# VH-VL binders against Spectrin beta chain, non-erythrocytic 5 (SPTBN5), part 14

Target 1, 109 residues: Spectrin beta chain, non-erythrocytic 5 (SPTBN5), of Homo sapiens (Human) (q9nrc6r3533to3641)
Amino acid sequence: TPTMEGSLEFKQHLLPGGRQPSSSSWDSCRGNLQGSSLSLFLDERMAAEKVASIALLDLTGARCERLRGRHGRKHTFSLRLTSGAEILFAAPSEEQAESWWRALGSTAA
Key: E = the ipSAE of ESMFold2; O = the ipSAE of OpenDDE; V2 = 0.75 times the mean of E and O plus 0.25 times the DockQ between their complexes.

## First folded at step 7 (VH-VL; framework fv_sutimlimab)

Design T1 (from S7 with light chain S94R; at its last look DockQ between E and O 0.44; V2 from the best seeds 0.00; counts 0 for: pae E 3.7 > 2)
Fold by ESMFold2, look of step 7:
Structure T1 (fold): chain C 109 residues (1-109), chain A 122 residues (1-122), chain B 109 residues (1-109)
Amino acid sequence: as target 1 above (109 residues)
Amino acid sequence: EVQLVESGGGLVKPGGSLRLSCAASGFTFSSYAMSWVRQAPGKGLEWVATISGSGGSTYYLDSVKGRFTISRDNSKNTLYLQMNSLRAEDTALYYCAREYYDFWSGWSFDYWGQGTLVTVSS
Amino acid sequence: QIVLTQSPATLSLSPGERATMSCTASQSVSSSYLHWYQQKPGKAPKLWIYGASSRATGVPSRFSGSGSGTDYTLTISSLQPEDFATYYCQQYGRSPPYTFGQGTKLEIK
């Protein structure tokens, strides 16, 4: 069973290498945290095909930080990967944001 | 090392049929969605159809829906396009293209074949 | 469906000049799903700029992409002989249908 699973919104803040994307918007996904890996599912096509998730993120050495509503959403946190990439997440509630933050923090440590 | 080779194009009359093939090599074929993209002589690119890696989901340009059928045989690493009720407007060079999803940049067509020419003429 | 309109249809310039071409969407698109392709006569298109602003492998630094919402640009800071080609913008959503612009032909004056 996953350590944490649930609906999230996400926004790509930095690309690998710390590059700025031109722009991005918030998208919906389902997150699934197992061990040191976070899987994101973006649409029906990926899930229905039983293929790799839209992302499989290695959390080794990653940092997770609460953002307290930055970037136009409430209940937010960020995930900074060792690649220099950074993803912003928004949970449906403050309780879920805290749960994700704690689960991601313990995995990255 | 990724290679996509189309075949099956030719001259056909309006209302006729053709079946295009695309032989794939150099990658795990079943792990990738595949598309057909066409280009009329002297014109731009037009997406035609997409099929998921397993073949379970298909998508079509509105003007070809009901006339064209995209399919794949993962045991033969081959993509197909069955084209029925052909019209003059379907005259084009037909490319097969591999769809690639990158979390950071989204969907793109990262590898293309050389194309196979379909001419629909009386 | 989203319609992508490229301008100008033809751009006639000399080597060393700066080229600017635009891609306008009929409604807002995510920059992560906006790409540019280069096509030379008799050849298949090549992915050139992805995610609105990122250069594909081997693309010279004189190429830059930018934009957000409905308006995107491709700029070549100092044209080289090998840069004369047709450039297409393309939009992908999370699922099909996918659309291309009609192309901008960059030709030597």
Scores: ipSAE 0.118, ipTM 0.648, lowest interface PAE 3.7, mean pLDDT 84
Fold by OpenDDE, look of step 7:
Structure T1 (fold): chain C 109 residues (1-109), chain A 122 residues (1-122), chain B 109 residues (1-109)
Amino acid sequence: as target 1 above (109 residues)
Amino acid sequence: EVQLVESGGGLVKPGGSLRLSCAASGFTFSSYAMSWVRQAPGKGLEWVATISGSGGSTYYLDSVKGRFTISRDNSKNTLYLQMNSLRAEDTALYYCAREYYDFWSGWSFDYWGQGTLVTVSS
Amino acid sequence: QIVLTQSPATLSLSPGERATMSCTASQSVSSSYLHWYQQKPGKAPKLWIYGASSRATGVPSRFSGSGSGTDYTLTISSLQPEDFATYYCQQYGRSPPYTFGQGTKLEIK
């Protein structure tokens, strides 16, 4: 079971149904991948306190792709959910981005 | 069923103090950020303060900073608003509201109490 | 802070008519952070439309929200007697203050 945890930036690219968001900016979060579930927290403190995540993403059937700095951030990858929603993520380093991509890809497969 | 019941409102003189309470039920209180929103008589809504589920983070309207303190007792499922140095412009019906965050739709006030009236008058 | 201006201040219509009210923001607001509340006299506000276009639980389909950037609209396709109330828009961005519009009072003609 793949697991990952760490700081990320995220940006909503497509809403459920494939709708375009009216506006979207990069926001900070703490990601916690456990199995086929990715939990996002607003900050590390919330994650540590086990406060309800701001998002619990089911990765079943999801697709994850590495991005090459196409959205104003380095070390990026995209997550496309079966709902049609797509979220862009940016990791603090290329190494972490690769790790996230591999972990998410493994889960989604 | 989610319920929020405010209490503690009343008549106070300018410079006085008052503590409002909001009793919550029907949900896991500690899992939700809570807010106070006020409404002056015949006027619109104004956000006053927010406190995170754990109580670790608080946010305030500028005009109440230093005078109002939002707090909570999760063991009692109760939200509080300590109001000091009250001014006439603080006169309003004070609502407690539950905050809900949805990843796709952001933060919103999904449940509100009936409100408790605070009147500041000389 | 973001100022929300609603128009008209008062909207007088008859049952069966279409109602349209606007909420204009002093600066761009993500649709995800723009909400509408319904308030009837002597009652607490109720979340009505969230994320600009999503109906809260129990909200009839005749209500719809739209908009992006600085301009948002709440529409009621065919007014029912129970729809007459004051409607407030509200933005809940990443940082406070979380401001409300001054409200549009929808009254029966």
Scores: ipSAE 0.224, ipTM 0.790, lowest interface PAE 1.3, mean pLDDT 92
ESMFold2 (binder alone), look of step 7: mean pLDDT 90; pTM 0.907

Design T2 (from S7 with heavy chain S31D S57Y; at its last look DockQ between E and O 0.06; V2 from the best seeds 0.00; counts 0 for: pae E 4.7 > 2, placed apart)
Fold by ESMFold2, look of step 7:
Structure T2 (fold): chain C 109 residues (1-109), chain A 122 residues (1-122), chain B 109 residues (1-109)
Amino acid sequence: as target 1 above (109 residues)
Amino acid sequence: EVQLVESGGGLVKPGGSLRLSCAASGFTFSDYAMSWVRQAPGKGLEWVATISGSGGYTYYLDSVKGRFTISRDNSKNTLYLQMNSLRAEDTALYYCAREYYDFWSGWSFDYWGQGTLVTVSS
Amino acid sequence: QIVLTQSPATLSLSPGERATMSCTASQSVSSSYLHWYQQKPGKAPKLWIYGASSRATGVPSRFSGSGSGTDYTLTISSLQPEDFATYYCQQYGSSPPYTFGQGTKLEIK
């Protein structure tokens, strides 16, 4: 059973190695947090049609921060990995954003 | 081992039709979006069409839209390209390519067939 | 659409020399969506460099990719006989259209 799961939008802010993407957009996914691993699926249709997951992120040593509406979305938080990658997330509601933030922060410690 | 084998190419007059096939093996075919990419003799690569794993979404190069139809039969592990109203500029080696998604690198074509030649000439 | 222009069109070099080729986009492209393919005569293209700088499986360490925004390069530090081929850059986002550069033919002098 996951610690947290649900619909998210995401945006790649920094790539592995801390490289800046030249451009990126918000895309939809479903997140599934189990232990120290966060799995992302493009959506239910894409998960059923293409791949089991689009990303498996190791949260060991990661940092999670609330962004409070920065970057053009309202219910946002960031996840910074030890690889130097940073992903921005937006939840459907402030309650869900806080739930994700608490779950990710507890796991990343 | 992933293998893609195209067939159905040949010589056809302008305005004619051909149906290309691509037989897939060595992977779960329905899990992957598939594309056709063509290469005119002595020239570079041009993406032609893409179909999602289930077949629910299709995308086309503007110049072939309305003339070409990409399809798949997941029970036979086969990708198709129906080409109608062929023109001389459609002359090319047509490759079947598997799309691979990686979160950090996006979409890429990780496996290709050997191609099937389509020649459109009067 | 995004146009990718490769330079030079033909690069004539001897084994042991260093090869450098460029791919310039008509507008900024995320490096995670910029790829390089190798194609030998009579053979299908092979994914060679993905995400601008990552080598595909089995690609020798003498190959390196770099760049961001509109300007990308592929470098071969010391040419081997098997490296003579045509190299294509390619971009795409989350969905088509996908565009290729016109290719750089690396030929033996």
Scores: ipSAE 0.079, ipTM 0.612, lowest interface PAE 4.7, mean pLDDT 83
Fold by OpenDDE, look of step 7:
Structure T2 (fold): chain C 109 residues (1-109), chain A 122 residues (1-122), chain B 109 residues (1-109)
Amino acid sequence: as target 1 above (109 residues)
Amino acid sequence: EVQLVESGGGLVKPGGSLRLSCAASGFTFSDYAMSWVRQAPGKGLEWVATISGSGGYTYYLDSVKGRFTISRDNSKNTLYLQMNSLRAEDTALYYCAREYYDFWSGWSFDYWGQGTLVTVSS
Amino acid sequence: QIVLTQSPATLSLSPGERATMSCTASQSVSSSYLHWYQQKPGKAPKLWIYGASSRATGVPSRFSGSGSGTDYTLTISSLQPEDFATYYCQQYGSSPPYTFGQGTKLEIK
């Protein structure tokens, strides 16, 4: 079971039905990947305690795409969920982004 | 600080036209969906129209479809509402409002202008 | 469309008293999409409670929101002079129109 945890920026890109979200700003979070579930938290403490998650994303059947140098961030990738929703993520470094890509790639496989 | 300032309201006869503007400042305008919400004198609030940050998607109240057009110029940080074929029931204070979205609470209107008054009367 | 009905239309109370007002939906609404706004005479509305129970920035703890399905409530534990205003509930579902209740006017007795 793939696991990954680390700091990320995220923003909604598409909502179910192809609707655009009300905001396209980047927000900070702590991502915690456990198998096919990606949980987003405000900070490391909340992530550790597994409380007050911002979102819980089911990655079953999801697609991950690398988006280097796009959307105002260098180390970006998108997750397209089976619901049609698409969330963009930005890692703080190329190394971190690569780790996320590997972990998410394993989940999608 | 976020600021929204509406303009363009006035007195118009039924069947007439008006174009409202909303000047936005204090935030990255193109990152946010914007809406018009109106309030008839002494009455409640009524959503009129919404436009996505990029302008690619628009949504309208049924009673204004075909008559009103919401648009935006992100290079000018300005939101517009073109109102044609105006009716007496369109009389209201028109607010521009910024939309906010999060995973837990969906869409809400987190900032509002002070409104511009539109009066449709013969 | 979803119709929101607020009651009572007018609520007359004194400072220090408890205020309770309701918002009833014509059909079930997700708590995530039910919001409350405060409006004072001659002023624009302000987001007050979002997602049925979350206080917006700057909203005092004496305000609380609750409910689910078709029935929602806004409560003020101990009224302060600045709390007298009109409160509107609003639903922002997956599709338009995004409707408001007709408001509850909280006035000083």
Scores: ipSAE 0.040, ipTM 0.746, lowest interface PAE 3.5, mean pLDDT 91
ESMFold2 (binder alone), look of step 7: mean pLDDT 91; pTM 0.917

Design T3 (from S7 with heavy chain D102T S105Y; at its last look DockQ between E and O 0.62; V2 from the best seeds 0.00; counts 0 for: pae O 6.9 > 2)
Fold by ESMFold2, look of step 7:
Structure T3 (fold): chain C 109 residues (1-109), chain A 122 residues (1-122), chain B 109 residues (1-109)
Amino acid sequence: as target 1 above (109 residues)
Amino acid sequence: EVQLVESGGGLVKPGGSLRLSCAASGFTFSSYAMSWVRQAPGKGLEWVATISGSGGSTYYLDSVKGRFTISRDNSKNTLYLQMNSLRAEDTALYYCAREYYTFWYGWSFDYWGQGTLVTVSS
Amino acid sequence: QIVLTQSPATLSLSPGERATMSCTASQSVSSSYLHWYQQKPGKAPKLWIYGASSRATGVPSRFSGSGSGTDYTLTISSLQPEDFATYYCQQYGSSPPYTFGQGTKLEIK
């Protein structure tokens, strides 16, 4: 599974157990995909510090879907984890969204 | 065991300056964002300032911007608050707090010191 | 810019009674980012409830939190002597990033 990294926005759509949050908004992060793990560096306080990621998502059994502009952003995809959690992501461009979708799809099992 | 110990509080006249310190132990200090939270006598909690793990990013309550400076020395496991142009309204017990992040629940304050008292009066 | 208003300001009850206190936000907040702290006189605050309803480590099961949107509640089913304290709600947000309610003081009657 190839390494993929870059800037993303994310939004929590479903919490673990499939529970809906009362509200959520888009936040910025930097993503790093290695093997079946997606690491997020979740804002300036952590990403610029070279500290270990504060979110490490296991993609085993996950599903990834292109959303193409749904939920208030243009270049979007979703990631549904086996825990029932679902995170929406937005990339800076359509090309990057496709690259993320392709890379995430090839690592999910 | 996580410990946070504040020091440097005292009595100062309006317009004066004071520097607070917070000695940290029992965890990897540079891996955690840190905050100052204050509590005026008989009043509630008020967030004052936050600094990232490396010290590269800082955030301030609007009423203290330009007067207070948060900083850290990771080689000494110490957090600082430089307080200039002090006002009577800055009188409070100042807590050092460790920020804790979970992906699903965001930021919260999981460990606190016992505070150091700053009194601003003539 | 979110204001958290707690009610009542003081709550006078006897051991064994049920306590209920409220935290109302000036605008909708995510229940995932709404937390409660307990503070006893002369002591630092302690994280007590996180994500509106999850108990922090060591918090007795008699404490329960609930709510969504603008309205949140902390309930103690049968008061014990160690529960008399001041309780603060707190939210994580964009500006300022942290806001506390003014507190509810739970006093022994």
Scores: ipSAE 0.045, ipTM 0.634, lowest interface PAE 5.3, mean pLDDT 83
Fold by OpenDDE, look of step 7:
Structure T3 (fold): chain C 109 residues (1-109), chain A 122 residues (1-122), chain B 109 residues (1-109)
Amino acid sequence: as target 1 above (109 residues)
Amino acid sequence: EVQLVESGGGLVKPGGSLRLSCAASGFTFSSYAMSWVRQAPGKGLEWVATISGSGGSTYYLDSVKGRFTISRDNSKNTLYLQMNSLRAEDTALYYCAREYYTFWYGWSFDYWGQGTLVTVSS
Amino acid sequence: QIVLTQSPATLSLSPGERATMSCTASQSVSSSYLHWYQQKPGKAPKLWIYGASSRATGVPSRFSGSGSGTDYTLTISSLQPEDFATYYCQQYGSSPPYTFGQGTKLEIK
């Protein structure tokens, strides 16, 4: 079971139904991947306490792609859920971006 | 059923202090961020402060920073707002509100109490 | 901070009429993070529209929200007596301060 935790930035790219958000900025979060579930928290403390997650993403059937330098961040990857929603993520380093991409890819497959 | 009941409001003089309470029921209190939102008589809504579910994070309106302190006791399902150095402009009905965040729809106030009135006057 | 300006300040209409009110942001806001609240005299506000266009639980279908960028609109297709209230728009997606519009009072003509 893949597991990963770390700091991320996230950005909505496509809303459910294929809608584009009117505007989107990069927001900081703490990601916690466990199995096929990715939980996002506002900060490390909240993540550690598993309190007040801002999102719980089911990765079943999801697709993950490395974007590399797109959308104003260097170390980016996208996550498209079965719902059609797409979320952009940015990692603090290329190494972490690759790790997230691999981890998410393995769960989504 | 979600219920929020504010208390502690009253009349105070400028420079005085007051502590508001909000008793919550009908939901897992510690799982939700909570906020205070105030409304001056006959005026609109103004967000005052927010505290995370665990209490580890707090946020304040600039004009109340250093004077107001939001806190919570999750064992008592109670939210607090300690107000010090009160000013006339702090006069308002103070609502406690449950704050819910989703990735798709951001932060919103999905449940509100009926408010407790704070009047700051000489 | 983002300032939300609502127009008109007061809207006087009769039951059965169409109501349209606007919320203009000082800078672009993601539609996902623009919400509307309904408040009746002597009562607490109620979440009414979230994410610019989604009706909260119990909100009649005659209510609709739309908009993007800096311009958002709340529409009531055919006013009912219980719809007369003050409506506030609000924004905040990630970090404070939350800001509200000054409100549009919908009153009976």
Scores: ipSAE 0.020, ipTM 0.699, lowest interface PAE 6.9, mean pLDDT 88
ESMFold2 (binder alone), look of step 7: mean pLDDT 92; pTM 0.924

Design T4 (from S7 with heavy chain S31D S54R, light chain S94R; at its last look DockQ between E and O 0.33; V2 from the best seeds 0.00; counts 0 for: pae E 5.8 > 2)
Fold by OpenDDE, look of step 7:
Parts: structure tokens; C-alpha cells; sequence
Structure T4 (fold): chain C 109 residues (1-109), chain A 122 residues (1-122), chain B 109 residues (1-109)
């Protein structure tokens, strides 16, 4: 069971069903991959001093692709869920982006 | 079961003060931002104030800034609204509401109390 | 601040009929931040649709929400007696105030 944890930036690209997201900006979060579940802990960028929120993403059947610097960030990758939702991520380094991509890829497989 | 129970409403003269309370149960109170939303008799809903789960951040409707203070005591699972310099237009049923966050849909009010009536009249 | 205007103010229909009500924003609102609440007389509001199109827990499938930008719609495919109430749209953006529409009262004809 793959596991990984680290800081990420994320950008909602598509909502479930392919709807347009509320924000096109990059926000900070902490990702925690446990098996087929990716938890995103949202920090204060979205809501100052509100309690951090947890998003639980089911990676079953998901696809993860490297974006190679697209969308205004380096070290990026995308996560497409079976729901049709797509989330873009940016890691602090190329090495971490590669690690996330591999970890998520193995989980989704 | 999530439960919110407001209290402290009543009749007060203009310029008077009143403190509302909201007793919360059925969830980890400190994990949730809380809000007050009011509804004037026969009118719609109006957001009044919000406080973060830890109490470090507060937000107010412009018309109540400087007069109302939202606070919370997480050890008592209680939300408060101190209302000073009350005006006739503050007359309303005051609801406490829990804020819910959804990763895809942002913040909304997922649980509401039954409200406590505040009447400001000379 | 963002002003939400609902129409019609009152909608008189019979059970079994289709109900359509609108919420128009003074400026563009992200769909993820547009919500609907149901309120019955003497009762507290209940979250009904969130993120423009997601039904809250317990909300029947006959309810649907749609829209984007400045125009949003709540639809009830076939009215049931318990559906007659006042519906409010609301936006909860990144910054306050978190405004409500003035409401649409759905009453029985």
C-alpha cells in the first residue's frame, strides 16, 4: 500500500460531473496518501484561521499525469477521478512531483 | 445528533444591549466555524457574523460592526453574540448556524438552531 | 457586496407541476459558492442544494440546481405537498458578506 505525505499546491480544474470550479487559483494544502485514498488538508489560504478542512479523494480508477510546467506552476501533475473531477497539483520540487506521480499512479492502477 | 439551541432573546429598547447564546451538542464544537444569521419578521435571511473554530478570526456584517461581537467558549460548547447599541432594524429571529466545508463546494450552513427572537422597540 | 435577486417572489403551483425559480447575482459567482436553502413557516432554514447543483443529505432527486456566472436555477420536477416552502439562494465566497437572495415563496395554488 503506497503512502506519501507532503506539502502541495492544488488547483481545482474540473468538479465532479465536469463542472467549472469556483477558483482557478492555486492554493496550498498538505497531502496524505494512504492506499487508495488521498487526504488534502486545507490551510488558511481559503479561510483565514478557520479549522483546516480535510478532503478525502477516492483514487480508485483515477488517472494521474505529469503536466511538465503547464498551468503556471512547475513540478505539476493532474489527478482525474472517476467522478470526472480533475485536480491539478504542484509539488515543491521535481523530485517530489515525481514521487507523488509514481505513488498516485501505483495506487490508481 | 447535531443540536443547536439559541437563547437570550427578548424585548429591548433602542440603544440597549443583549447577549445571545447558542448551546451546541452532538459534534466537536471547536472543529467548526459558527455563524449568526438573522431574519426580520416576515423577511428574508441575513448573515450577521462568523467566528472560526478556534476563535481566532471573526467576520461581521458591515451594519453591525462596532456594535456586535461574536465569540465562543469551546470549553462550554457555546457560541455568543453580544449586541450593543441595538437599533430597531436589528429586530429579528437570530439563528446560530454551523458552517460546513466541502472541498468542491466551499462553505455553507449545514445546521441551524430554531432561533431566538430579539425585538428592539421603544 | 454581491446582491442576489430571486424570481419570482412568489410561485403558485399545484402538486405534480414543475417548479422553476431563479437566482441572479449582481456579479459573477462561482458555482461552488452558490447554495440554496429551504425554509418552512416557523422552522429554521435547511441546507438544500450546495455548490449550485449538489443535493444535501435527504433532499429528494426531484430537486435539481443548475447555473453558472450570474444566473442560477432551482428546479423541482414534480411538486410534492412537502415541497411548498420558501427557498433562498446564498453565496459564500472567499470574503464576506455572505449574502442571501430575498427568497422565492413556493405556495400551493
Amino acid sequence: as target 1 above (109 residues)
Amino acid sequence: EVQLVESGGGLVKPGGSLRLSCAASGFTFSDYAMSWVRQAPGKGLEWVATISGRGGSTYYLDSVKGRFTISRDNSKNTLYLQMNSLRAEDTALYYCAREYYDFWSGWSFDYWGQGTLVTVSS
Amino acid sequence: QIVLTQSPATLSLSPGERATMSCTASQSVSSSYLHWYQQKPGKAPKLWIYGASSRATGVPSRFSGSGSGTDYTLTISSLQPEDFATYYCQQYGRSPPYTFGQGTKLEIK
Scores: ipSAE 0.086, ipTM 0.737, lowest interface PAE 2.1, mean pLDDT 91
Fold by ESMFold2, look of step 7:
Structure T4 (fold): chain C 109 residues (1-109), chain A 122 residues (1-122), chain B 109 residues (1-109)
Amino acid sequence: as target 1 above (109 residues)
Amino acid sequence: EVQLVESGGGLVKPGGSLRLSCAASGFTFSDYAMSWVRQAPGKGLEWVATISGRGGSTYYLDSVKGRFTISRDNSKNTLYLQMNSLRAEDTALYYCAREYYDFWSGWSFDYWGQGTLVTVSS
Amino acid sequence: QIVLTQSPATLSLSPGERATMSCTASQSVSSSYLHWYQQKPGKAPKLWIYGASSRATGVPSRFSGSGSGTDYTLTISSLQPEDFATYYCQQYGRSPPYTFGQGTKLEIK
């Protein structure tokens, strides 16, 4: 069973290698945290089948920070991977953002 | 080597039916969503329908809803399109396409078959 | 539904020339979900540029894509005989329809 799961919005802030994307916008996904891995599904149809997840992110060595409304959303946090990629997330509520932040922080170590 | 081979096209009268097949090989078929994309003679590309890897979710172009049914048999590595109540505007070369998602680059149609021609004419 | 309009409809050029073609969306799209396909007569389309600017496997470096928001461009720096084809832009959103532009036919003069 997952440590944490739920709806998120995400925005690619930095690509692998720390490169700036040519453009970026907020998109929706379902997150599923299991052990040190975060699976993202593009939408409910993908999540319900648990087939061809849109990303499987290794959280070993990752950094997770609360952002409090940066980049045009409330209830936000960032996840910086060892690859140099950085993804911004927005949760549906402050309570969920805190839950994600705590779960990701305990896993990233 | 990924291969997609369409079959089942032909000439039908308006109001008729056809069933298209796409035989897949060279990849784990059930791991991939699949689509039908059509191209009318001398025209551009038009997405028609999509089915998820396990077949639980289907999506259709509005103009074909209720007339076309996408399905798959993962034990036979085969994608299907049942086309009913065909109209002249359904005349096209029908391609089978594999959907691929990369988190950093998004969804795309990374492999296509050769197409099978459907002609709807009296 | 997002409408993609390509311009010009036909582009007649000689080998060695620079080709530029555009794709304009009726609404802003994420560049991560805008793609270009190459199609030669009697052949299936091939994924050519993905994520607005990344070349698919085997695509020569003379091809480049750019753009953001509603305006996207495909450029070929020095045309080769094998580059004459029809090019389609495509957006792939979270939900259908997954729309294509009407194509730009690149012809040898």
Scores: ipSAE 0.047, ipTM 0.632, lowest interface PAE 5.8, mean pLDDT 84
ESMFold2 (binder alone), look of step 7: mean pLDDT 90; pTM 0.907

